# Designs tried in a protein design chat: VHH binders against Formin-like protein 12 (FH12). Part 16

Target 1, 299 residues: Formin-like protein 12 (FH12), of Arabidopsis thaliana (Mouse-ear cress) (q9c7s1)
Amino acid sequence: MASNCEKMLSKIKIPLPDMLNAVLDLDSSAVIIDQIKNLIKICWSKEEMDRLRNSAGGDKEVLGKCEEIFGELMMVPRIEPKLRVFAFKVEYPSRVSDLKMWMHTIIAATKEITGSVKLFRIMQTSLTMQVLRGSNVECGLDSLVKLCDNVYLMHDFCKLLDFGNDLVHLEAASRIELETITNKMQELFDIEEEVNDEFLASENDGANFVGYRNVVHDFLCTIDGDKQLLNILYAEVGGLVNSYIAEYPSGVRFKEATNILTRFVETFYKSREEIERQAEAEKEILEKRKMNIKQNGNL
Below, E stands for the ipSAE of ESMFold2; O stands for the ipSAE of OpenDDE; V2 stands for 0.75 times the mean of E and O plus 0.25 times the DockQ between their complexes.

## First folded at step 4 (VHH)

Design s22 (from h01 with Y105M; framework vhh_7d4b_2; at its last look DockQ between E and O 0.09; V2 from the best seeds 0.00; counts 0 for: pae E 6.3 > 2, unsure alone 64.4 < 65, placed apart)
Fold by ESMFold2-Fast, scan of step 4:
Structure s22 (fold): chain B 299 residues (1-299), chain A 127 residues (1-127)
Amino acid sequence: as target 1 above (299 residues)
Amino acid sequence: QVQLVESGGGVVQPGRSLRLSCAASGFTFSSYAMGWYRQAPGKQRELVASISGSGGSTNYADSVKGRFTISRDNSKNTMYLQMNSLKPEDTAVYYCARDLSPEEMWELLQSGEFDYWGQGTQVTVSS
């Protein structure tokens, strides 16, 4: 059982003074995020430090280094909030990038689905045929679920649809949870509030922290700029999801709908591939028979 | 041109029987599955029974299983529905139809037309 402090010592890659200077400069290029997260854990580990001090079996050199690190950290006013702000800045670009990617993917996929005349015609054809054949089919999406379970009918449908250029974003969209987007948007805005709180509190830290406050303010300006684009994208996603629900009544969830469509596309292409392989196998058999007939005639 | 003509409907009391006939022309009868559909006033058309081109496979709506029997005579291009133990809820116009391939259905729906039904035959079960 290693202490959190001992684990941190094994993971830090730069000297502590250099790390603290990077934190106060909000220099996200200078420090690995895992190092900052380990420092945050040390701020929470006062009891573990006391336990290590009393341990007869402990590494005395490691204990001395852990106490030195803790002492240096506690010299900085509100060091834990400052480390959290730095961690937010390090992870911020990827958080914003992920949100933009997920929202653009949902927007693109939804437009592709609603714009696909062939998909809607397949759904209409499938629904009408199955209803006329006595199937208890409730809607177009339900008809696709049942079509996937009917290999003979699916093979017939393989001639009617080619998704080659139409549903490029469907698979990626089917892996995105709308609740995750909502939660990550809220998390990002909570981060802004936390950064602002630290900015305001840092006014009481004294003249030596004016530089720190300036770089925190710059970070807040960056966050505010991104919020406008993210809110526009989020509203677009919400509007498209609501429009999709209106087109597919009966409470089919957007995630369920994209999963059904993804399964249909996957099953459709697997069925088409199987038909092509069977046709190739039949051609090979015919060619072998022709060659055997020719060879036997020569013998 | 595909032509379907239903006959054999009428007015009967509950518990009685009727036999419907569908005479088909304009296509290779034995190559197509056929079905009987019905439509009660104010309701959508529903499949009652279907039969494969060879007659080797049949399917029935749950409401008619054990009471109705679908059959065909490919030498006469005729399909039949034997209806036994008739109930008031069996009251409807009965239609015969040939099964469409997905390609034929796609083309039909693309054109906005849906006219492969016969004229229908009225079945009324009342006391």
Scores: ipSAE 0.161, ipTM 0.481, lowest interface PAE 3.4, mean pLDDT 80
Fold by OpenDDE, look of step 5:
Structure s22 (fold): chain B 299 residues (1-299), chain A 127 residues (1-127)
Amino acid sequence: as target 1 above (299 residues)
Amino acid sequence: QVQLVESGGGVVQPGRSLRLSCAASGFTFSSYAMGWYRQAPGKQRELVASISGSGGSTNYADSVKGRFTISRDNSKNTMYLQMNSLKPEDTAVYYCARDLSPEEMWELLQSGEFDYWGQGTQVTVSS
């Protein structure tokens, strides 16, 4: 198996010095993130470093190049943290975007669920009917689960009310775990701290790193701003989820609720489609009968 | 016209018993499942118990299981709720309800209001 260094060499599109300059400039436009990750691995692996130092076998040219890479890397103070900062910078926009998107989706879906008069009416009606008929249903959500299994009742609802359009973000929300949001946010904040640590440490790197410090500082400022926004969003999510819990039985978690609702909506639409299909089929049959009657003179 | 009239409510001490009655008219009583709901101040109306048209099947909320018994006399067009071991948490207005026809379901879906239950009877459990 090729060493990390060998793998890196095989994928290198730009010279190492240029890559390092990009790293020190936090310029993500010039470098592929995978290459940076490979460099990080090289820095991290004592084994790899020893291999580079004590390499007695293999392609001499490759070994020479690896030694060169190692030498270049070692010239940069705390090269590994710097590479990590760069990698984080590259991924940062997408991470923040994803978090925002997830939280907005949850917010939107929760508002839709709690604000849907139609959904509420369906649940109440379903609950009432099923309970009176002897079903063991304790709440509206449970009634929807049971409703999905009752074709006749579902058809009746399908004929009476169209509510599917009220829950636009439900499906997307059902795919999002609140824990994931929390974990990803925490991860982001942890990395921020690492960036800050590197920034502080870089004070002693010398005059040649003033530019680096400036760009890292700017990056930290960006993170701080985003962190504030993310915290606001997170608080809103928490508030809405708590509100939801207050409205629904405590035993049903948000994720479970969204799953139930998603299933219901899907089943509802399928049922509607089936009804429509049946209606069309009946129409066709009637038309054929009419035609046959006309043709046979039986009118 | 469908009419449901509840009676039997009152003020009792904890641990005591009450028996509620619902007199029904304006429909074929035995053809419909019936139930009791209750609504406490500041809370939503909740199902307490239900009974099939024939009286052969019953269902209870977990909070009242073992304490409450729903029954019906189809010859008298009357449904009953025997409430034993009453607790302060049972304090509410109790309503009698009938199962819904498709038309009634539609009305409920449209209006958000269910009008095929009685005016309710107050049950207060206090020391």
Scores: ipSAE 0.295, ipTM 0.732, lowest interface PAE 1.3, mean pLDDT 84
Fold by ESMFold2, look of step 5:
Structure s22 (fold): chain B 299 residues (1-299), chain A 127 residues (1-127)
Amino acid sequence: as target 1 above (299 residues)
Amino acid sequence: QVQLVESGGGVVQPGRSLRLSCAASGFTFSSYAMGWYRQAPGKQRELVASISGSGGSTNYADSVKGRFTISRDNSKNTMYLQMNSLKPEDTAVYYCARDLSPEEMWELLQSGEFDYWGQGTQVTVSS
């Protein structure tokens, strides 16, 4: 079917003029973001619409609706860039919030990793035991990988200690790629450039767009301030990651090292649960034996 | 001088039995837990069985439970591993050691003292 435009049109629930006015006011109402994304898709299908117009015998009702909406979109100077600026403004708070959350998670996790005396103790002991027993390990992290594969030795370490609250952000940090943070920072800065370009180009749109330009200017000031804060966090992430790698040298990158630790902690607690289940089962058997002895002793 | 000497290895067919011995000297044998470890070619050394200093507590790898029995004779400073129903998967060099907990290993590292492994005894199970 050639009904991609029809499917996109079915998602537009607010009259187009009202939606375009909301875009030009840069109203960040979350209720219309889905419909803005549908409008952007319609603008992106400009070549497809031209191909549909050239098609003889197509669905005239669908083609007529598409042509009418396209005509209304063309009434606004540079409507496609304006729609992209609006979509960015609506999504901007979540983009910044995600970056802050990711970086704070990495910061918290690396501080926990380098600050855990219990983790350091386990790695030193594991490394030394495995080296003395002929294993070809080069570092503490390598020893943890091999410890995870040795269920019986893992059980011995599980009886030794409990990490408590030492590594509470580790699992969340293991799901975060540093490259993703870098790429998302670059995306934000690329989009800032696009917003600035539209701000400058809209100078020629006339007096009816002075309000639009004022809101875009305020938005650019907000972006610049957040960019400064995000760069400070990014530098802190870099410094803490470097100190983590220096304390636990392995020849691997942050993500691999953090995945090794996460797997170790997961295996550690699975082994503790198994030991605890076995201990409870033995306790129940002993209590049954004590009860049976008491009952039989009355004869 | 701490010395541990393993013996009793050999080549046997699947389903047969072997008894390993570990003769210990140079330390108070009854004061230490002991263990048997094995290392197959190209694999990491693994715990097989361990026994407390008194002999009252034992632990086994799941792969050998019910087939292997660890014991010790503190009057002879000797630890044993009775290996019944041997499988090809049991093929390895078997080592004895003072079986130190991770806590005991940590304490030895702080003191700068190390226990020695024996030289190992080869067990080969093949038809």
Scores: ipSAE 0.015, ipTM 0.267, lowest interface PAE 6.3, mean pLDDT 78
ESMFold2 (binder alone), look of step 5: mean pLDDT 79; pTM 0.802

Design s23 (from h01 with L108A Q110E F114Y; framework vhh_7d4b_2)
Fold by ESMFold2-Fast, scan of step 4:
Structure s23 (fold): chain B 299 residues (1-299), chain A 127 residues (1-127)
Amino acid sequence: as target 1 above (299 residues)
Amino acid sequence: QVQLVESGGGVVQPGRSLRLSCAASGFTFSSYAMGWYRQAPGKQRELVASISGSGGSTNYADSVKGRFTISRDNSKNTMYLQMNSLKPEDTAVYYCARDLSPEEYWEALESGEYDYWGQGTQVTVSS
C-alpha cells in the first residue's frame, strides 16, 4: 500500500514547486481537495515525524518521502494557513450554493404554507370531523397529528375530500435543519476571518508574494459580496420563521409544524393511493368474473 | 468617487446573443470582485454572475449556467457579460456592482447602507 505522500505525488503528476505555485495563485485546476487536505495533514505530522525520527522506529521509507515533501513545504511562509485558504476557495462555491438553496427552500415553503387556502380547508375539515366524532382536538395541526396516528380515521377523512398538493417545497424544507443553516453561516464567517488573518499576515512575506496577496484579497472581496446576499436571505428566513411561530401560540416550533404537515401529506396520499388501488382491483375482479360467465354461457 | 457605467443593452430576438460592458472608475479595479445583477418588473433583484478581481474565479446563477459568461479586462477597467441563447425570461434591467472590500463591508453592516451599483442597462428579449 502506498503512503499518502506517494499516492498524492502519483495523482498530481506535476513537480511539487508547480503545485506550490498553484496554491499561491489559488488555482484549483491542477489540484483536487483531497490532495490539499493530505498536504495539510503532512504539515500536522511534524511532531509525529520528529518523535519517530528520534526513537529510530517506524517506516523509514515512508518517513523519508514525507520528510522530503515537508522540507519543500516549509520553504513557503505559513504554508499550512495558505493551504487552508486554498481548500476554502476550492470548497467555497458549493458552500454558498447549499446555503442559498436551503434558505430559498425555507422561504418558499413558508410562503406556500401561509398562503394555502387548500391547507386551511383541510385543517378545518379534519378538526370538524374529529370533534363531531367525539375526539378531544385542540387545533388544526393537532387534528392532522391524530389523523396520521389512526389509519381508519385517515381512510374516513380521505372519503370526505380530495387534496391536491400545492405545497411543493414542503418536503424539501422539512429535511432542512435551521440550526444547520446557522452553523454553516457561522462556518462561512469563520472562513472569512481566517482568510483575512492570512491576508494581513502575508504583508511581510516579501516581494515574491505580492501576487499572492492580490489573489487572496480577490477571494475576500468575493466572500464579502456573497455575505451581503446570504445575510439578506438569512434575515428573511428568520423573519418568516418568527412570523410563522407567532401565529401558533401553543408553542409548536417551526420544525415540528413542517414535520407534522409533511407526515400528513405523505400519509394522506399513501392512504388515497391504497384506496384507489383497492377500488381498481375490485373493478378488475368484477370484469373478469363477467367475462368468464359470458364465455362459459352462464349469465 | 466610485463610478460604474453599464452599456450594451438593447432589444434582441430569442436565441440571439448580447454582450454587456461595465466601465469602472474611482477605485483599484483589479483589487475588487465584481458582479452582474438583474431585476425584472415585479421581481426582486437577483445575482446573475460574479468574478474575482484577478478573473480566476467565477460564479453563476443556475438559470444562466452554460449560457452566460462573465469576464473582465483589468487593463481597461472593464467587466463583461456575454449572454448567449437569450430567452424572454432574461428580460430585465442589468446592473453592474462592485463587491465591498473587507473594511467597506463592515462599514456597510454598521450603517445598513450598500450603494455600489451602476445605473443599469435594459435587456429586452422580444418574441
Scores: ipSAE 0.000, ipTM 0.081, lowest interface PAE 21.9, mean pLDDT 74

Design s24 (from h01 with L108Y Q110E E113D; framework vhh_7d4b_2)
Fold by ESMFold2-Fast, scan of step 4:
Structure s24 (fold): chain B 299 residues (1-299), chain A 127 residues (1-127)
Amino acid sequence: as target 1 above (299 residues)
Amino acid sequence: QVQLVESGGGVVQPGRSLRLSCAASGFTFSSYAMGWYRQAPGKQRELVASISGSGGSTNYADSVKGRFTISRDNSKNTMYLQMNSLKPEDTAVYYCARDLSPEEYWEYLESGDFDYWGQGTQVTVSS
């Protein structure tokens, strides 16, 4: 239960006063996030420290250090909200970066899918072949699912087409959940609200915190600007995904569609490799037969 | 932090085989396409072979088609290059590399600084 304090003590890389100064300066370059998160947990652990003090078998040196840290923290007004604001600022660039990466991946993959003449021809050929052979397929995507389950039909299909590699972002996009992007966007809104609440409350902290308030305000302005840009990007993702899904009246979700296409591409190349392997084996047999004819002098 | 460590290089006679290995850490290995590049003295680095994250698709330089085979074991975070029928022209330092994520690609376009390379392993084919 004193584990949070023990984690803090074992991982401490800078003195607590220097750490608190970095927090109040909102200097995200100076502190490791794990240390800040442990300090937040220490703020919640007064009752546990009281229990350990009353315990006959407790580690008294660890408890003494935890009490010292807690005492120093409580000297700062609303230290827990201030630590949370700092933790958010430290993790903020990575959160924005991840969201941009995921959304750009989906945009790129969707444009590759909708713009690929080769993929269009593949789906059209697959659908036509299966319909002509009496298969009950409803659309190109459904035809690819059924094609993957039939090794002989896939073998025939591979002989007709050279797929190419136009879908470079498809695999990455298939691993991204749109709901995760939505949830991470909502987290930014929730954290902005918490930062704003702390900004307003800090007006009562006195003259020593005017610098802190200015840095928090600057951070809020940064969040607002990034949020506006991310919303524009997210709207583009939504528009492209909805345009793609509209081509599949069966109600296939985007992630399911990208999974089907990824599986098709993988199965196609495995089938092609097997065809090439068989062709090479047959070529070797023919060359051995030619050698035997020459050695025997028959022709 | 991304780390790529090549091994398996050496000195070999023409017509012999070598297998190179690349041990990867610091990223989700199966999510990234990977490749082998080589650089001979006084020449620019060139792509030898590449493989998709799943291992389902591969690509080869014309000079190595039919002789080299790229593969990967996602359970071991390792990529391989099987080099058969080696020629003196194959003499080079061989580098393992991973493809950039979309974000890293955009950052590379802006700064030009993000190259994810291993340290390289020397392959010398000599009679």
Scores: ipSAE 0.000, ipTM 0.075, lowest interface PAE 22.8, mean pLDDT 75

Design s25 (from h01 with R98K E103R Q110E; framework vhh_7d4b_2)
Fold by ESMFold2-Fast, scan of step 4:
Structure s25 (fold): chain B 299 residues (1-299), chain A 127 residues (1-127)
Amino acid sequence: as target 1 above (299 residues)
Amino acid sequence: QVQLVESGGGVVQPGRSLRLSCAASGFTFSSYAMGWYRQAPGKQRELVASISGSGGSTNYADSVKGRFTISRDNSKNTMYLQMNSLKPEDTAVYYCAKDLSPREYWELLESGEFDYWGQGTQVTVSS
């Protein structure tokens, strides 16, 4: 744990008193998260510091600075909970932003899938073509899976349909795990509880901490508001995902369905690119013939 | 022991209003956020409105913004949903709920279970 103190010392850009003032003001603009996490680890290392203090072979300068830092930290009541609250506030905007981005991506992708006239027509055409070619398929997804494994059928399909990609969020959505969203949402609930516990406990810190309590209360109000908005967004994700899955055969989950569609879209565009590449090659041959005609026509 | 009792549902014509009430007991009412959920026939359960413990913050689903108003009276341990300009699409069973964790909410969506919730109150908007 001496290594945590050494990391703190090597990365100090802001004096410790200024850092503690930022923590008590909940001023997330003033401090780097790594410094706060190192301070939290220092709070856990009292026994290790005591052990190192009694070692004759230790680095006396580093150890002395580590003990000074520890002593300064212990002047603040419940400094470790306060540091954790501050660390959460520093990370909070990006946590909320990521959740909103992931949930909006899933909402957008699901609406694109269910609202796509082109995708509907592709699935219907795929079903018809495959049935006519003797394939046993029962629904759109099954037909797309089979289509991906048939290069010749896919090439014929690309010639019949002009599919512009209106599933712009599909690839991004296919990389999002719904369980990760659920876990990150649960994490916000747990963190709100921890911040509230520190707010209540801080009432016993005395009159000098009234300002701190006010800033913590303001942060709790922010969390409460964001949590309510995120819950509405999360409910929309759940409703749309379950509605989407309910339209498919049993055993197909959101991740499986989006993976099938992603594979189809990727395969379709690879086939389209190959067709375009062949067309460009034919154009180059034609241009070369025109150049030869022009060159020889003057002789 | 959490107890939630919904009331105020009924049958109304489009464009009319209803006010739902939820009487709560068994917990410190002012310490918990509360919400109204609804489930239409053949549809998934949807959160329509939520309110913070103090009543200072409210949030609404896009489908009901500007039409529904959630409120609470902490002295009476009661939460309300004022529903204006009702549409046929608002037809559902409405449920009062104490704040659920995302995991609890996700589990309810996956199972379709109603054991956690009260009986709800039926709102039917038809001509």
Scores: ipSAE 0.000, ipTM 0.358, lowest interface PAE 11.6, mean pLDDT 77

Design s26 (from h01 with L100V E104D E107A Q110E F114M Y116V; framework vhh_7d4b_2)
Fold by ESMFold2-Fast, scan of step 4:
Structure s26 (fold): chain B 299 residues (1-299), chain A 127 residues (1-127)
Amino acid sequence: as target 1 above (299 residues)
Amino acid sequence: QVQLVESGGGVVQPGRSLRLSCAASGFTFSSYAMGWYRQAPGKQRELVASISGSGGSTNYADSVKGRFTISRDNSKNTMYLQMNSLKPEDTAVYYCARDVSPEDYWALLESGEMDVWGQGTQVTVSS
């Protein structure tokens, strides 16, 4: 029977001493997150190793290898927390990059929406048109929903005004969940607290870990700097989103508004393309008639 | 009681599409990352795709990138796997799994695995 420890060992591709050196240097350049997760699992396999030792019959070779690896890991004080800090550092740049990208997208889209004179005119025209036609419509967003649900109404609307799309970030923003940003921000700050706890605890690890403490401290300084920028962006997102949503009836959510606008933009351009295609077909028919009359001398 | 029920499997020709669904009950669905695993006869179970609790982050196995799309509808407690451009090599039993951690990063690192809670649904790609 293969043990859990044996299965974990088969997944480690880098020599353990090299991996431990990378962990203590917080050097993410040569190590994949899955390898670190496997080491953390080995730390949690101590009870299994103890059971295997007590029942050791024919599995002494495998047990010996597992004990050797575990012994090397346990020579490092607080190895499991150190592996978690290293795992956080490996994933950290992509987490920060994603948050910045998502927040900049929401900021850009919201500024485009609130600053669009064209969109304001569209909503006002849509509302006026539908009220005059006797439609039960309560607000600009409601009018756009009804416009999208009726192809003939949309075609009539497209004849009233031209809309050059200035909402270039809208579709990307509509795919972002605000709750995801909030959750990822909270997760990042909770992880920072755990890294700080390990930094403080590492004071008791002894003189051999001065280098480790220095690189953990450097990492905390990086996190503090990024935290300042992320908090500024997050506050701007909240301010812009709340200001925009406050212009609509209570209960309208940002995701709902952006989805309605995205559907409107898509449906509007599809309808305009169909109208333009029809107009070109009619031009071709007229031109053919003109040529036929000229060449054949008929009506 | 945690329950996951898969549906949407079947027999299809190469190049065709299938959409799998996973209906969840007995827990706060939006709080858990979810994934799809598959197991072909005589092979180890492999992760196909995973999705965060909110749906904002997704991951895919290299073998399915560009062909499969994972998604979820938290209002319906349902997760989906859209499988396009199916190949004979995609033939397997597909399992819906809940991450053992409730979007806890450290619990994810400690466990590193998803428990299979669903019964599985067969997908056969044959000409």
Scores: ipSAE 0.000, ipTM 0.128, lowest interface PAE 17.9, mean pLDDT 76

Design s27 (from h01 with R98A Q110E F114Y; framework vhh_7d4b_2)
Fold by ESMFold2-Fast, scan of step 4:
Structure s27 (fold): chain B 299 residues (1-299), chain A 127 residues (1-127)
Amino acid sequence: as target 1 above (299 residues)
Amino acid sequence: QVQLVESGGGVVQPGRSLRLSCAASGFTFSSYAMGWYRQAPGKQRELVASISGSGGSTNYADSVKGRFTISRDNSKNTMYLQMNSLKPEDTAVYYCAADLSPEEYWELLESGEYDYWGQGTQVTVSS
């Protein structure tokens, strides 16, 4: 296998000086992320350079090129942090887009749920069914918990409901966990912290890095703005879920209610899919029975 | 109870000035960065300006640099946006927000004391 330097040389798409200029300009349109990740993996330590110099079987021309690359990289203060900041900049738009998509999906599904005649019927039917079967149910959310804890009860319950498509975002939302959104939001805060650390450290880089500091500062402003907008969107998610809770008996904490709803949505959809599979299987069995009767009748 | 209340909006002619206020309560105001956002009809909500908890650092959208000034008075738990040389393109509903961590947001929501949605304050710049 090639050394890190040799591997990098084989994967260079643009000249190193042009790559470094793009990194210092935070110009994500000029380079491919894989090129930047390869640069991050380059060992520019004296130990790695010494190992390459002492290689008896080494290609002297390739070794010379590796030393040139290490030399150019070492001329840039904190090149590894700068490469990481650039990698964050390249991947940043997709991170924000994913968070917005996930939260908008939950918002849309929650609005569909709160406006759904079907969910109102679900709550009423769940309460009525369980009370008639001798269960002590305290409220609608408690009844949903009991449905989720009893597969047979949930399957029986699902058979009482019409199959419909008015809950368009429900299935997509059922695959999104609020904890995942929280973790991804925290990753943005961690990214901002790392970018800010590099911005502060770059204060002493000299006149040649004033332009770099300006583009890093602009990126920090973008991150700050997006974080605040995402926090507002995240609060809307919380508010809609809390509004749902407020329509039902109090005493259930926000996180607990979110977990109940998420679990109910997931379990309800899985039960609906299983019922649909069972119905298709029963239809297939019935069809085979009808064919067998016809064949035996003809004999 | 955490609340953010915007005020100071109105109808104004191009080239005039307005001063927006955001009154905060229910949390340690000076510990958090604050921002002003706006949303025009049919457009995405955008960050206009932000200010650090100490007031030592400020940032502005390119569209408002040199015209708007963000400030805060931590003794009064209030943030301000001084808007000079207003343009028709500045017409929007203006909102304020705190830069809270996701954990802090969820803790405040769980307490039932956080009012994170205000009505905003309408700014209309017309001839």
Scores: ipSAE 0.000, ipTM 0.196, lowest interface PAE 16.2, mean pLDDT 73

